# VH-VL binders against TSET complex member tstD (tstD): the designs that were tried, part 2

Target 1, 154 residues: TSET complex member tstD (tstD), of Dictyostelium discoideum (Social amoeba) (c0hlf1)
Amino acid sequence: MINSLLITNNNGNIVFSKYYSNINDEKQSEYEKLLYQFTKDEWVNSKNEKHLVTEFSGYITVFTNVGDLMLFLCGSEEMDELALSDVFFPIIESLKDICKKKGVTEQNFIEQIPKFILYLDEIIQRGHLDQVQLESIQNYSSLKHDQPIKKDNV

## First folded at step 1 (VH-VL)

Design e09 (framework fv_erenumab)
Fold by ESMFold2-Fast, scan of step 1:
Structure e09 (fold): chain C 154 residues (1-154), chain A 122 residues (1-122), chain B 110 residues (1-110)
Amino acid sequence: as target 1 above (154 residues)
Amino acid sequence: QVQLVESGGGVVQPGRSLRLSCAASGFTFSSHGMHWVRQAPGKGLEWVAVISYDGSNKYSVDSVKGRFTISRDNSKNTLFLQMNSLRAEDTAVYYCAKDFWSGYPYYGMDVWGQGTTVTVSS
Amino acid sequence: QSVLTQPPSVSAAPGQKVTISCSGSNSNIGNNYVSWYQQLPGTAPKLLIYDNNKRPSGIPDRFSGSKSGTSTTLGITGLQTGDEADYYCGTWDSSLRAVVFGGGTKLTVL
């Protein structure tokens, strides 16, 4: 299963995070620090590579640059590099699609986070891969995007 | 290239002290837990101690507790093992090893040094 | 005695398959990541398997790991004379707060 998706800016500051595992705040902070440091070391050694794979904290992480953002997708022991790549590519394509007019920049992405969450929810459900075709992701996300917020709290 | 190089081993009499060092290169030392593992002549691997990436947590086997202290200097990419009150049963090759993660939970030791020999004899 | 139990030795002919077992308890193998190490004579240990069944880069697919309950096994297929070594399982023990290794298994290729 997918454990987490983290997106950082060029300085390593997290601009988006989603955890599918139940991890406490202290462990999340430790993981985020270690992941960045480990990924930075590996990236320096292979910075012309796309979709680099690193193994970290009992998990496998695929990472890459998209525009001025850095993306980290982490999977647990039932996944290998190819399985993560199957999930990773729809996420990257979705990110490019939602940012297409102004480009993949930190500011544009932050403005589009609500739409990105809708796309992401079609790709990954309860830590498992669901949709991989961009057209289907777009169509199902558009249906949800246009629906009014339900304001009933009882 | 990722590498660990141990030093400081030697021949000492029982009751003496020895300090082992492990110099790390080729990876971000401050991101990983570090282990000391020993092997007595003709015997199996015995884990000695671990220190977390930032030095805040340390664990060691009961048989060395109170005698051995693990420490690290992240500014120098160096791991240490201070061994006091040495006993004949401490005679072994001592390896330093890098953990995949912060040092706990243990995930696996993916890089090992070549070892340094400690002989405690009279 | 070691906390994790391995057979002291196993043997087979070149090209054959061998399985090396490692048995523990809920406080170690049952709830933690398992690794396997190969030690050729006169050398430092080398990681063969981590996370129960994953191979590091450079380890051939002839080596495999599996975990079931409180036991783990290392499988070696297509046995070669260069595989003669001592093999160790290792994991964290939550009760001891320590890494524990098996006693080691000497593999002889006949």
Scores: ipSAE 0.000, ipTM 0.475, lowest interface PAE 19.0, mean pLDDT 79

Design e10 (framework fv_erenumab)
Fold by ESMFold2-Fast, scan of step 1:
Structure e10 (fold): chain C 154 residues (1-154), chain A 121 residues (1-121), chain B 110 residues (1-110)
Amino acid sequence: as target 1 above (154 residues)
Amino acid sequence: QVQLVESGGGVVQPGRSLRLSCAASGFTFSSYAMHWVRQAPGKGLEWVAVIRYDGSNKYSVDSVKGRFTISRDNSKNTLFLQMNSLRAEDTAVYYCARERYSYGLYYMDVWGQGTTVTVSS
Amino acid sequence: QSVLTQPPSVSAAPGQKVTISCSGSSSNIGNNYVSWYQQLPGTAPKLLIYDNNKRPSGIPDRFSGSKSGTSTTLGITGLQTGDEADYYCATWDSSLSAGVFGGGTKLTVL
């Protein structure tokens, strides 16, 4: 099961987070702090979208650099790095698609967050991988583009 | 359980300095970005400054740049606002507030009760 | 003035519905999540809505949020006298590198 997706700029500031697991604010913040401590020196090794893995406190997180952003995908203890990397691939492709005109930069990503959420909702349904083909993600997300985000909070 | 308590406010003359403190308890302080927000008498809320959970990144509203400095001591679970060269327009109730993520992508879910700063002669 | 525009006041009778608007630009509401805060007289602000439309624990479903383009709206149904307060929208402004609040809206019930 997917626990969370976090995206930071290259200074480690979180610009996007999505939690799929039922985890309280204190546990989320402790995970984020530990994640920073265990990954802050790995930015160089994540170049060219190389998937890196870190494990601490029962969490398994795959992470990589895309443009000016770092992406971190956390799974439950029953997931391994290969399963997480399979989820990671369509997320990375979607990010590159929505940012293709101006590049994957912090500013452009922030401008595209509403569209990214629509793509993400096609990829991950309640913590599980659903759609992996970019063309299908594009088609289904475009039908929902005019829908308020509030439907996802019911 | 989760609490933020501000202190250090008072009445001061223009040009003087005050240091506000915000004592945090009931949560892992070092995991949260922290904000200062102020409210002048009879006026609305005005954001003042934010500091990242580890103290590395800071932002402040332009009207206080060069005069106010936000800082934190994670070993003491305390947030600070050093206010120099105080002006009458700085008169306000100052609130500290907790935000899990900085830079306005997220929310301020826990607020202190505020400390009053009055700059008058 | 504030960069986020709210009406200064709104009023309705108990049991009625009100909406409070908040208008900004692409550098703030258009590209960032919005939160809403309730401030009862003499008290600190309290979080009502986060991430445009989500309610924290303890906030009744009478309160709702929505965002469209560069504007956001707080909706309150089934108005109660205890809802009399000042309401503020808030977001980040990327061009200012600063948090911004709306000017506030005073809700009067009755």
Scores: ipSAE 0.006, ipTM 0.502, lowest interface PAE 13.1, mean pLDDT 82

Design e11 (framework fv_erenumab)
Fold by ESMFold2-Fast, scan of step 1:
Order: structure tokens, then C-alpha cells, then sequence
Structure e11 (fold): chain C 154 residues (1-154), chain A 125 residues (1-125), chain B 110 residues (1-110)
């Protein structure tokens, strides 16, 4: 199972977080702090790698840069880095799609968070990978907001 | 190459002090919890102490509380064990070991994946 | 006495299978991840199993781990003379706030 997706800016400030497991606020804060500090240090040491893997408290985390954002995907003990990469890929493609016209920047991403949540809900359901094709994610996300509109002034 | 090298062991009289060091290389030392584990001659493994990646959390076995202090210097990639008021029962080979995962979250045990060769401490009169 | 209970010795012939048991309580094995270590004579311990049943890179699949309730087992198949060693289980004990090891099991390959 996927435990969390975190997105930070270049300064390490979290701009988006989604937890799929029941973890209290204190433990989330500790994880977020440790994850960024570890990733920043490993990134400096291994910046030629696009997808870095680390292990924290029984979890495996894969991370990378997309535009000026840092993305962290955390999975539980039954997942390896290849399984996490399978989840990671549609998330990255979705992020690029929703930010297409202005690029993947902190400001543009923040403006697009509502749309990103719709895409994310199609990719990951109950901590498990569901949709991996961008076209399917786009179509299913659209269906959640497409409804017969009554012509009445309601 | 991922490696841990212990030093500072020796022969000391009861009541004296020793400071053990463990030099780490080949991995990001500041990201991992570190352990001291000892083994008395002909006996099994006995865990001594652990320190979190940032030094904020420390735990030790009851028999050494108040006498031994674990510490680390992340700028030098070095782990320490300050051993005061040494007793004959502290005689052992002392191993430095790396946590597989961080221990910051309180007490999960995720294994010790890298070990040094050990340094011998003998407390005798 | 050790907090975790292992048999002091076990023996088997080359090519056979052997299992080494380790028993504890809810505060240690029951609630926490278990690791297994191999110690060849005169050497430092080596991690064989972590997180109950996972092998580090370089550990052959002849070594396996399992956990059920408050007990854990190390399995070794295709036994080789080079497997003669002491084997230790280890875990966190929440009541002691520390790591505990079993007393060790000496494996003799007859």
C-alpha cells in the first residue's frame, strides 16, 4: 500500500500532502522533517539519479524533481522501488498535464491543486494503484464533474 | 564502500573511563540511527545503546544507564560511546552498527545492516 | 537469561533443511519487526533477515524468515559447511525501550 505523497518547493516547504494511512499529526510532522533533510543531503550526494530511494521507519520512499517541485512517494513494506515507480509515473504525468501552459512551478501547482486532487483520486484509491494511463485519468476525472445540467433557474 | 571502523578499546582498571569511536564512510551518516552492541567472551550479543540520526533521541540498556553515554558528531561522521565507572562485567568486544532505517519515530526495530569489526574492552585489575 | 528464547544448538547434515526458533512476548516480537543475524567464528555479526522476512542484497534465498504472533523462525535450506555459525534473533522491546537479542543458537553442520 501507498502511505503518502508529499510535494515541496525548492526551499523544503510542503505545498501538498496526502496520507493514505491513519497517522497522527505529530508523526506526520516528524516524517516530513526527516524526509526532507535526508532527501536534501542524498540529493546533493547523488544528484545524477532521477529517482532516489530511501528507507525511513519501515517505509520506502522514492523521490524526484519535477520543475521546481520535489515529489516524495512513500510505500509500505510490501512495495519495492519498481512498484513505487509504477505509481510515481502517472502522478508525474498528471502534474505535467495540469501545469502544461505555465510550467511546473510552485505558484502554478498551487493554483491547480483542485484539479490535481481529481487526477490523484483516479490514480490511487484506498492506498492502491488504480489508473495509470493519462487519457483514462483525464476521462474519469472529467466524469466526476460532468452531469446533465438542468435548464431551470435552480 | 560502506564501512564502520571502531577504535578506543583497551585494558583498563575498574572504575576508569574509556571513550570508543566509530568512523563511518560510504553512506550518509547523518541520515541513520546508530547502535552500540557488545559481546562478552564466550557469550551472546547484548545491545548497549542507540542514537537517532540527529542525536535528539537516545536509549540504552539499564545496566549501563548513568555510566555510559552515546553521542555523535555528524560533521565528522563519527559515533561515540563514553564509558564511565567501568566494571569487570563491561568486558566485551564492542561493535558499532548502523540502523537500516531511522529510529526517530520511537522504537520500531528495523535491523542493523552494517557492522564494524569491533574493538575490545577489557576491565581488569 | 535472554528476553528472547532460542534453542542453544541445532545440527543437520549438508544439503538438509534446518529451522531455528525464537520466542518472545507481545512487547517485543509481537509488536515489532524481527531481524536475524549470522556470526561466523571470530567475525562481526551479519544481517540475514530484516522486517520479519526480507533479505538484504547478497543474502541467498536459502535463508528465510517468518513471524507468527510472538514467535519467529529462521529457515536455512541446502545447508552448507560454511553455514556453521551462531544465529541471533533481535527486535525492539517496548517495555524495556531497547533492543533485545535472543541467546543465540549454534548451528553445527555434521
Amino acid sequence: as target 1 above (154 residues)
Amino acid sequence: QVQLVESGGGVVQPGRSLRLSCAASGFTFSSYGMHWVRQAPGKGLEWVAVISYDGSKKYSVDSVKGRFTISRDNSKNTLFLQMNSLRAEDTAVYYCAKSRYTLEYGGGYYGMDVWGQGTTVTVSS
Amino acid sequence: QSVLTQPPSVSAAPGQKVTISCSGSSSNIGDNYVSWYQQLPGTAPKLLIYDNNKRPSGIPDRFSGSKSGTSTTLGITGLQTGDEADYYCGTWDSSLSGVVFGGGTKLTVL
Scores: ipSAE 0.000, ipTM 0.500, lowest interface PAE 14.8, mean pLDDT 80

Design e12 (framework fv_erenumab)
Fold by ESMFold2-Fast, scan of step 1:
Structure e12 (fold): chain C 154 residues (1-154), chain A 123 residues (1-123), chain B 110 residues (1-110)
Amino acid sequence: as target 1 above (154 residues)
Amino acid sequence: QVQLVESGGGVVQPGRSLRLSCAASGFIFSSYGMHWVRQAPGKGLEWVAVISYDGSNKYSVDSVKGRFTISRDNSKNTLFLQMNSLRAEDTAVYYCARDHLGYSGYEYGMDVWGQGTTVTVSS
Amino acid sequence: QSVLTQPPSVSAAPGQKVTISCSGSSSNIGNNYVSWYQQLPGTAPKLLIYDDNKRPSGIPDRFSGSKSGTSTTLGITGLQTGDEADYYCGTWDNRLSAVVFGGGTKLTVL
């Protein structure tokens, strides 16, 4: 099971976070601080290479650099690096697709976060991998985007 | 080994065309923006063009706009520069280079370079 | 003329420090990340610095970048004979929608 996806800029500031497990705000802050301390020396040299980080005795985190952003994917102890990579690949391809016209930069990504959430929801459902093909992710996310907004007074 | 190898240079008369190729190996070519940079004999570096990782965005220097076209074939790991209406001032060594952050359209820095291919435009 | 201005040459003795300046405007250095390149005679350029002050893997910490406003500087400490080369600054120019390079600086180590 996927526990979280965090995305930071080159300075280690979180620009996106999504948690799939029940972790309170204090534990989230502790985890985020741990990731920063562990990876701060590697951020400048990560460039499209996946790296493994172990967190205590229960969680495995992998990270990679995409453009100006650093992505961290955390899974439960039954997952290995290969299983995490299966989830990571469609996330990275979705990020590239969403940002393709202006490049993968912090500013462009922030502007595209709503669309990224739609793609992410097709890839990971309730902490489990669902869609891995970019065309399927695009098609399903566009269906959600094009649906009429349901309001209380309608 | 991360490597870029240019080919297609030669001696050509003014007004004619050449197509340069750049073969990439040792990295995921489809993940990187690619540049062409030239250097005239005894002169400094002059940027020519860039293409995004998927080919959807392109920029070129004004002096070659309408004459040169950058393109790529990700299935063949190959970058191209189609050069039409060549002029004496296009004489240079042409380098292909990889954009350093993979998908960074804003930085345009170049971390891997080929050895260059020479283009001479003379009558 | 180059859009970015560099001195044509600098020189220093082995073990000394040298700095190479690069001046531009708000449309280029002032708003965009700067890269620095080393070109040994007869070879392709090599990236020394990206994002104003970051080194790629394999580049020794003797090389450093610094940016202030619309100007940037490449610093080389502990100068070695193998550092003798041409050095270029480069960045994106928002006005031209193009990458621009400085005219190059020839470093001589004597």
Scores: ipSAE 0.000, ipTM 0.491, lowest interface PAE 17.3, mean pLDDT 79

Design f01 (framework fv_fiztasovimab)
Fold by ESMFold2-Fast, scan of step 1:
Structure f01 (fold): chain C 154 residues (1-154), chain A 124 residues (1-124), chain B 110 residues (1-110)
Amino acid sequence: as target 1 above (154 residues)
Amino acid sequence: QVQLQQWGAGLLKPSETLSLTCAVYGGSFSGYYWGWIRQPPGKGLEWIGEIYHSGSTNSNPSLKSRVTMSVDTSKNQFSLKVSSVTAADTAVYFCARGRGYDFWSGYYYYMDVWGKGTTVTVSS
Amino acid sequence: QSVLTQPPSASGTPGQRVSISCSGSSSNIGSNYVYWYQQLPGTAPKLLIFSNNQRPSGVPDRFSGSKSGTSASLAISGLRSEDEADYYCAAWDDSLSGYVFGTGTKVTVL
């Protein structure tokens, strides 16, 4: 199962976070701190969307660079890196699709967060992989586009 | 699932250089440490060392002067060389994928995927 | 050369519980995470327990690990004939700046 998706800028500041696990604020902060500490020196090796892996406390995290953003996808210990990469691909494709007109930058992504949430909700439901085809994600997301975004989706 | 396939010279004479190669299939090569462990006949396991996909190495202090490790990222392979071998280097040699990083509560390091082993015999 | 000490052997009958101790120092077990490897005859070692007490996928819950101070323990409950193997503890050693294995324990199912 998927535990979390985090997106940061080049300075390690969180731009977007979504937790699918029942983890409290203290554990979220601990995970975020450790993730930055253990991956920061490896971010340069993720150029050209190369997928890298790190592990601590029984959690496995796949991470990569897309444009000006760093993406981190964390799974429970029963997931291996290949299973996480299968989930990671449609997320990365969705990010590039919603940002394609202005590029994947921190500012453009922030403006597109509402669309990203709709795409993400089609990919992952309750921590489990659902839709992986970009066209299907686009179609289902467009059906929900004019619905108010619930606060629990942010 | 990730698999490791290893090969190299099995029979050596004293003073020669041992050379082994390990190839990675079915998973990412980058972001991991790639290591070597040996086991002399009837004895326990001894860690030889590790190499990060970037080429940075760390090895057992008792073997450091004789050990050279390298990576070939274009082929997803890594290699071990042990110079000036003696009968004490007779062992089964395993390659493995290492997962490690600094943790505030201690160093995290373990090998989750192992090759099947290569028997190396050093005899006159 | 091993710096973590294990008993050379342990035995039990099917269904019983067997415990294997692993004794280290402040520079290894006392400061770092403990791992356990299972080696069936003629095969490569397999990761059995990581980070003191965690199980990789596929490892039955009858295997468990624990750590206290400079010592660690592996417990095998509901012992089965297929559990006959050599078991090794391991940890990073700060003084050596390297990974160290235990002396190994041969588990025999009577």
Scores: ipSAE 0.000, ipTM 0.492, lowest interface PAE 15.9, mean pLDDT 81

Design f02 (framework fv_fiztasovimab)
Fold by ESMFold2-Fast, scan of step 1:
Parts: C-alpha cells; sequence; structure tokens
Structure f02 (fold): chain C 154 residues (1-154), chain A 123 residues (1-123), chain B 110 residues (1-110)
C-alpha cells in the first residue's frame, strides 16, 4: 500500500502532500522532518541520477526531481522498489502533462494543483495503484465522479 | 541473532586512503541503514555516516568531502573509504546497524555493533 | 560541531545509585529522542537506553533514563562491579543534520 506522496521545492519546502494512511498531523510532521534529514545530502550529491531510493524503519521511499520539484513516494513494508516505481511513473507523467505549456516549476505546479489532484485520484485509490496509462488518466479525470458521461453522437 | 564482521587495512601513512568492509550475518540486509562510527584512542565516539541497501547516504558534514560509502547487496556487505588520511584519523572504527522508525517516533539509534577495527596513521 | 556535554567521570560503591547528566541544546536533545550506550573496557558500545527512557530486551531495570528540556540523565541503581564502563548519550542534531554523541562518562566502581 502507498503511504504518502510528498512534493517539495528545491529548498525542501513542501508544496503538496497526500497521505493515504490515517496518521495524525504530528506524525505527518515528524515523517516530513525525518525525510528531509535523511535525503537532503542526496539532493546535493545526486548529479546525473534519475531514480533514488531511501529506506528507514521498514518503509521505502522512492524519489526524483522533475523540473524544479522533488517528488517522494512512500510505501508500506509490503512494497519493494519495483512496485513503487510502477506507481511513481504515471505520477511523474501526469505532472509533466499538466505542466507541459509552462514547464515543471514551483509556481506553475501550484496553479495546477486542482488538476493534479484529479489525475492523482485516478492513479491511486485507497492507497492502491489503479490507472497507469496517461490517456486513461486524462480521460477519467475530465469526468465528474459517479456520473454517467458519454461523448457520443450529437 | 544478527552479527557484524568487519575487516580492513590497519596501518596507513598520511595521504593514503582508508578502506574498511563490514559483512552482515543472520538477518535482513535491505530493511536497515548501515553506519560507521569511530573512536580515537582515549577519546569519545564520532559518527561518520550511514548507507542504505540501495545506496542512499547521510554523512557527518565535517567528513563528507573525504568519505565514500558503498554497498554490495549480493554479499550483504557495506564499505567505508576515507581519503587523504592524517594522524587525526587514527581510531577504532565500528560498523553498526541503524534503526529508524518514523511512525512510532523513534528517530535514530544503533542497536547492533561490529567489534571494531583499529586503524593507525603514522609516518 | 556541537557535542553533548557529560561529566568526565562518576564513581560509587556497590549498591549505590549513580546518575550521569547529558546537556545539549534546543536543536538536539530539546527536539529529539535521547539514546544511551554502554562501552565495557575493550569492547564495542552496546545500546542501553532508547527513546529517552526505554530498555532493550536484556537490559536490567536498574538502568533508567530521563529527559527534561535540553538535558537528559542516566541513572544506575544498585551499582555493581560489572557496570564499570564508559557511558555515552546520543541524539540527532537538527542544525548539523547528523548524529551526535556526548563527551562520555567513565563510571568507576570503588
Amino acid sequence: as target 1 above (154 residues)
Amino acid sequence: QVQLQQWGAGLLKPSETLSLTCAVYGGSFSDYYWGWIRQPPGKGLEWIGEISHSGSTNSNPSLKSRVTMSVDTSKNQFSLKVSSVTAADTAVYFCARVKYDILTGYRYYMDVWGKGTTVTVSS
Amino acid sequence: QSVLTQPPSASGTPGQRVSISCSGSSSNIGSNFVYWYQQLPGTAPKLLIFKNNQRPSGVPDRFSGSKSGTSASLAISGLRSEDEADYYCATWDDSLSGYVFGTGTKVTVL
């Protein structure tokens, strides 16, 4: 199961967070602080690396930079790096798609957060991977939840 | 019952590179970070750094420019290199298993230690 | 780099209670859990106390830890000859982004 997705700017400040586990605000803040402490040296040293992973206390987090943003995807002890990468890929592609006209910058991403949430809800449902194909994610995110919408005929 | 076995070169000249290896027996390698701590003769403990199974590292800022850590997952081993050594690097070097439990509030501690490797730097 | 300050030595006779202080700052002990390690002569350190006041399996209850503000203490009640060792406090330092050890305390059983 997916525990969380965090997105930070290059200074480590969180610009987006979504938790799929029912943990309180104090534990979320603790996790965010520890994640920063654990990964900040790797941001400086990760020249030419596209995919990074960190492990602590049975939790595994995959992370990478996309434009000016850092993305962190955390899974429970049941998940390995390959399973997390399968979820990570459609998230990265979605981010690139919604930011394609102005590029992946902190400001542009912030303006697009509502659309990103719609894409993310199609990729991950209740902490589990659902949609992986960008076209399907785009299509389903354009529909209202639990509404019969058809683009047929007239 | 997890045990750490360590070895490496014990006598060095100034400017040489220190190289130590630690092997993990009797437990999971990929579920932990693996660390290095040193102790100069008659002095206290100094944290050097840590590395995960997948190669992610954290290191002491004062040593960062000279320290390289690596893992060999096929052998359940991890290694430390310290470049450009001086007499100040003379110490007993320990490897250790690092515990980190975010959700329960445990931050950072070493619960299993190797027996130590004595390193002497002398001209 | 900042270190945690401990008294260099402490001593007692068998059966007495000995306390070791560890003083830090808001960026280390004030914000983070404290750990204690015991180092018997000629051996590697052993985890004695974790998360301020908890004992690993196999550590007798005569060892106890506490934390208040930016300081921590280790207490050894019913002191025994086998307790003669060096004791180190440790914690994470937010300002340094690294693990720090105390200056160490040599406990002598008279």
Scores: ipSAE 0.000, ipTM 0.472, lowest interface PAE 14.2, mean pLDDT 79

Design f03 (framework fv_fiztasovimab)
Fold by ESMFold2-Fast, scan of step 1:
Structure f03 (fold): chain C 154 residues (1-154), chain A 122 residues (1-122), chain B 110 residues (1-110)
Amino acid sequence: as target 1 above (154 residues)
Amino acid sequence: QVQLQQWGAGLLKPSETLSLTCAVYGGSFSGYYWGWIRQPPGKGLEWIGEIDHSGSTNSNPSLKSRVTMSVDTSKNQFSLKVSSVTAADTAVYFCARGLGEYRTLLYYMDVWGKGTTVTVSS
Amino acid sequence: QSVLTQPPSASGTPGQRVSISCSGSSSNIGRNYVYWYQQLPGTAPKLLIFSNNQRPSGVPDRFSGSKSGTSASLAISGLRSEDEADYYCAAWDDSLSAYVFGTGTKVTVL
């Protein structure tokens, strides 16, 4: 199961978060502090130079850069690194599609969060990978554009 | 500084099994992919496959039926076996460390072993 | 088919610019990052460019990469005699679920 998706700027400041597991505010804060510290120490000045898998407290976290954003995907121990890596593909394609005019920047992404939520809901269903084809994600997201948008942490 | 040291059989006859081992020094074994790439004489590079510290493998479909990879985490070593070799398996074989959180988009090899020459000759 | 195609050779004189093309398809370069490896005679390949256009620490800024559509290019400016080597592009191929290398380009410094 996918536990969370966090997106930060290059300084490690969270601009988007979505938790798929039931985690109270205290545990979310602890996880985010540890991730922020790791990001600051390891990656703040080395965008796209290395991509690593980090294991912590029975969870595996995989991360990558897309434009000016850093994406962190956390899974429970029953998921392997390859399964988590496969989830990044539709997410990255969606970010590029949503931000096509201005590029994947922090400001443009923030403006597109409502649309991103619709795409993300097609990619990840209840913590599991669903749609991987960009055309299908676009089509199903557009079919739901009249539905109330789910509110996610940002 | 991470270094890869490799060794194994250099001369084989057709139908034999190729066996190579790579040892990792100066760095963590976990958190990376450990892969094999080969280069036939005068030809280009061919990706054979990779294995992680848990033993999970991914290999080139053209070789999959003949390729077995394994890890020994207690020794920070990983190994390659290629069964039923032919002259087409004659190549320099390289082990390498793979980096990338996403294999389909972000995958590259930043540290390479020096290579082992394997000749399959009757 | 999914293999990446490069010119077999390229040449230049010291100080000149050399460009090496890498032609792929929608299943590899068209949707995935491109990498470049340098292989000096008798040595293992060395990572030269990753993620289309990024340089590892220690790689001179004379080397640059670019990607457009289903093709990529490596540029070597200020060509030096020590740049004489084989150069390979590489990318993940979605149709094969495999990492693929280009056919390779031998760069000769005249």
Scores: ipSAE 0.000, ipTM 0.485, lowest interface PAE 15.2, mean pLDDT 78

Design f04 (framework fv_fiztasovimab)
Fold by ESMFold2-Fast, scan of step 1:
Structure f04 (fold): chain C 154 residues (1-154), chain A 123 residues (1-123), chain B 110 residues (1-110)
Amino acid sequence: as target 1 above (154 residues)
Amino acid sequence: QVQLQQWGAGLLKPSETLSLTCAVYGGSFSSYYWGWIRQPPGKGLEWIGEINHGGSTNSNPSLKSRVTMSVDTSKNQFSLKVSSVTAADTAVYFCARGTYYYDSSGRPYMDVWGKGTTVTVSS
Amino acid sequence: QSVLTQPPSASGTPGQRVSISCSGSSSNIGTNYVYWYQQLPGTAPKLLIFRNNQRPSGVPDRFSGSKSGTSASLAISGLRSEDEADYYCAAWDDSLSGYVFGTGTKVTVL
């Protein structure tokens, strides 16, 4: 199962987080702290969207740089690196699509979070991969375009 | 863990400009919205507005013409100015952090608050 | 135009359950998440409930939230003297493009 998707800026500050497993705030904070400690020295090696992997405390996390953002996708022990990378690809494509006009910057991404959530909900259902093709993600997310959660997210 | 310290208010006369600053300690600055909420004596809470690291703002339409918010990323500070004050602007002003740290991202909501700064507008 | 409407007061004795209503419209509670804040006398508000019914770490289980249509409710079970405070609901309002707060409810523990 996919446990979480975290997106940070280049300073390690979380801009977006989504947890698919029922984890309390304390465990989320511990994971986030350990993730930063175990990956910070490797962030430069993720340039040009190279997928890197780290493992700690029974979690496997694939991470990469896209524009001004760092993306981290965490899976539980039953997932391997290849399975996580398969999920990661449509997420990265979606991020680029929603940020296409102004580029993948922290500010532009924050403004596009509502649209990103609609795309993400088509890719991952209850911690499992659903849609992988950008065209399908675009088409299905448009059916949900006027949902209240989109307006709440601005 | 993260703490907000605020200052810059006191006694103002009608028509003057209110200026408040909030400093962020023990946490990240650039990944959040930073907001202001006020509370007139004996009354409820009123949202003033919010600003992010990039300078994007949302503000209460009833106050928008008088409100200016700014950020100083080098100091991890954000500020509020309210022009043309009247007695109706007398309130305790709170700064707050707007966060995305839950099950999914959405509209930022206030999870950490400063202690408040009392502003009195009198003749 | 109007803020979210709450009863001005609610009261109970220790151990009782009290409920606080919050009424809005389709542009705020009807389409957006509800948040609840607790304000102890002389202090800043504290986030008590987020996203309709979720509790931050450190908030005891006796506090719970719910939302139905354009209304929300905060329930306090096992009322204690330290719960004496003002409680505010809040929601984003689509028509205003901003947050609105409830009128506030003063909870007294008799």
Scores: ipSAE 0.000, ipTM 0.487, lowest interface PAE 15.8, mean pLDDT 81

Design f05 (framework fv_fiztasovimab)
Fold by ESMFold2-Fast, scan of step 1:
Structure f05 (fold): chain C 154 residues (1-154), chain A 122 residues (1-122), chain B 110 residues (1-110)
Amino acid sequence: as target 1 above (154 residues)
Amino acid sequence: QVQLQQWGAGLLKPSETLSLTCAVYGGSFSGYFWGWIRQPPGKGLEWIGEIYHSGSTNSNPSLKSRVTMSVDTSKNQFSLKVSSVTAADTAVYFCARLRGYSYGPYYYMDVWGKGTTVTVSS
Amino acid sequence: QSVLTQPPSASGTPGQRVSISCSGSSSNIGSNYVYWYQQLPGTAPKLLIFTNNQRPSGVPDRFSGSKSGTSASLAISGLRSEDEADYYCASWDDSLSGYVFGTGTKVTVL
């Protein structure tokens, strides 16, 4: 099961977060602290969208750099790197698609967050992978363009 | 440019709770951690803690049991409470915008409020 | 307790160079970036140097930072009377799980 998706800017500020597991603010904060501790020495090696992996406290996290953003996808101990990469790829492709004309920058991503949420809701349903094909994600998200964005209750 | 305006109770008695608020103008409240730093008279700076827009906090372990922080995203404000104050809590309190976050690659204050003087006396 | 040690004072005459040291440990400066803040009398601190050696917009290039091992230094070249202030180094401390400031250095322009 996918536990969370975190996206930060180059200053380490969280610009987007979504938690799929039932974890409180204390556990979220603890995970974020440990994530930095285990990834800070590897951030330079994430260039060119190279997937890096770290594992701590029963969590496995795959992370990479896309444009000006750092992406971190966390799964429970039942998931391995391959399973997380299967989810990570459609997320990265969707991010590139929605930011295609202006590039993947912090400012452009912030402007596109509403659309990104619609894409993300097609990729991940209740913490499991649903849609992986970009064309299907585009088509299903466009049907919901004028609808309220549903929040994932955790 | 981003500006921080702060206010709160200036004079307290021992055992009371100090309460300070900081309001953000001229920039985005979302996407940043917001923090508090204090400075006792004639002494150096002490980091109190941070809060981000979702309400998650991290604070100085020496103060953690007495510190509560909160956000009001509808007003672009964040607040600090310190319970059970003593004379040792007498200080100028500054709010600040943080670049980065706890355990992130960067962690520093790039915008500071002007400070609020808090005096604890009997 | 402060974990970053600075000299309590430093002085120079206008036009000269002054340097302020900041000594830490492997859990703070040795593992993390160093930051410097300037505090003019009666005012809030202002960010002077970030990420070891970078200057924010509006900070003159007379101010420069450096880091080596568990220590850092701030250099002020072409010292001016308006540089008279308290200067603080700072870093994240992994063992304390907190942001720590140096003891502070009062720079006097003679």
Scores: ipSAE 0.007, ipTM 0.496, lowest interface PAE 13.3, mean pLDDT 82

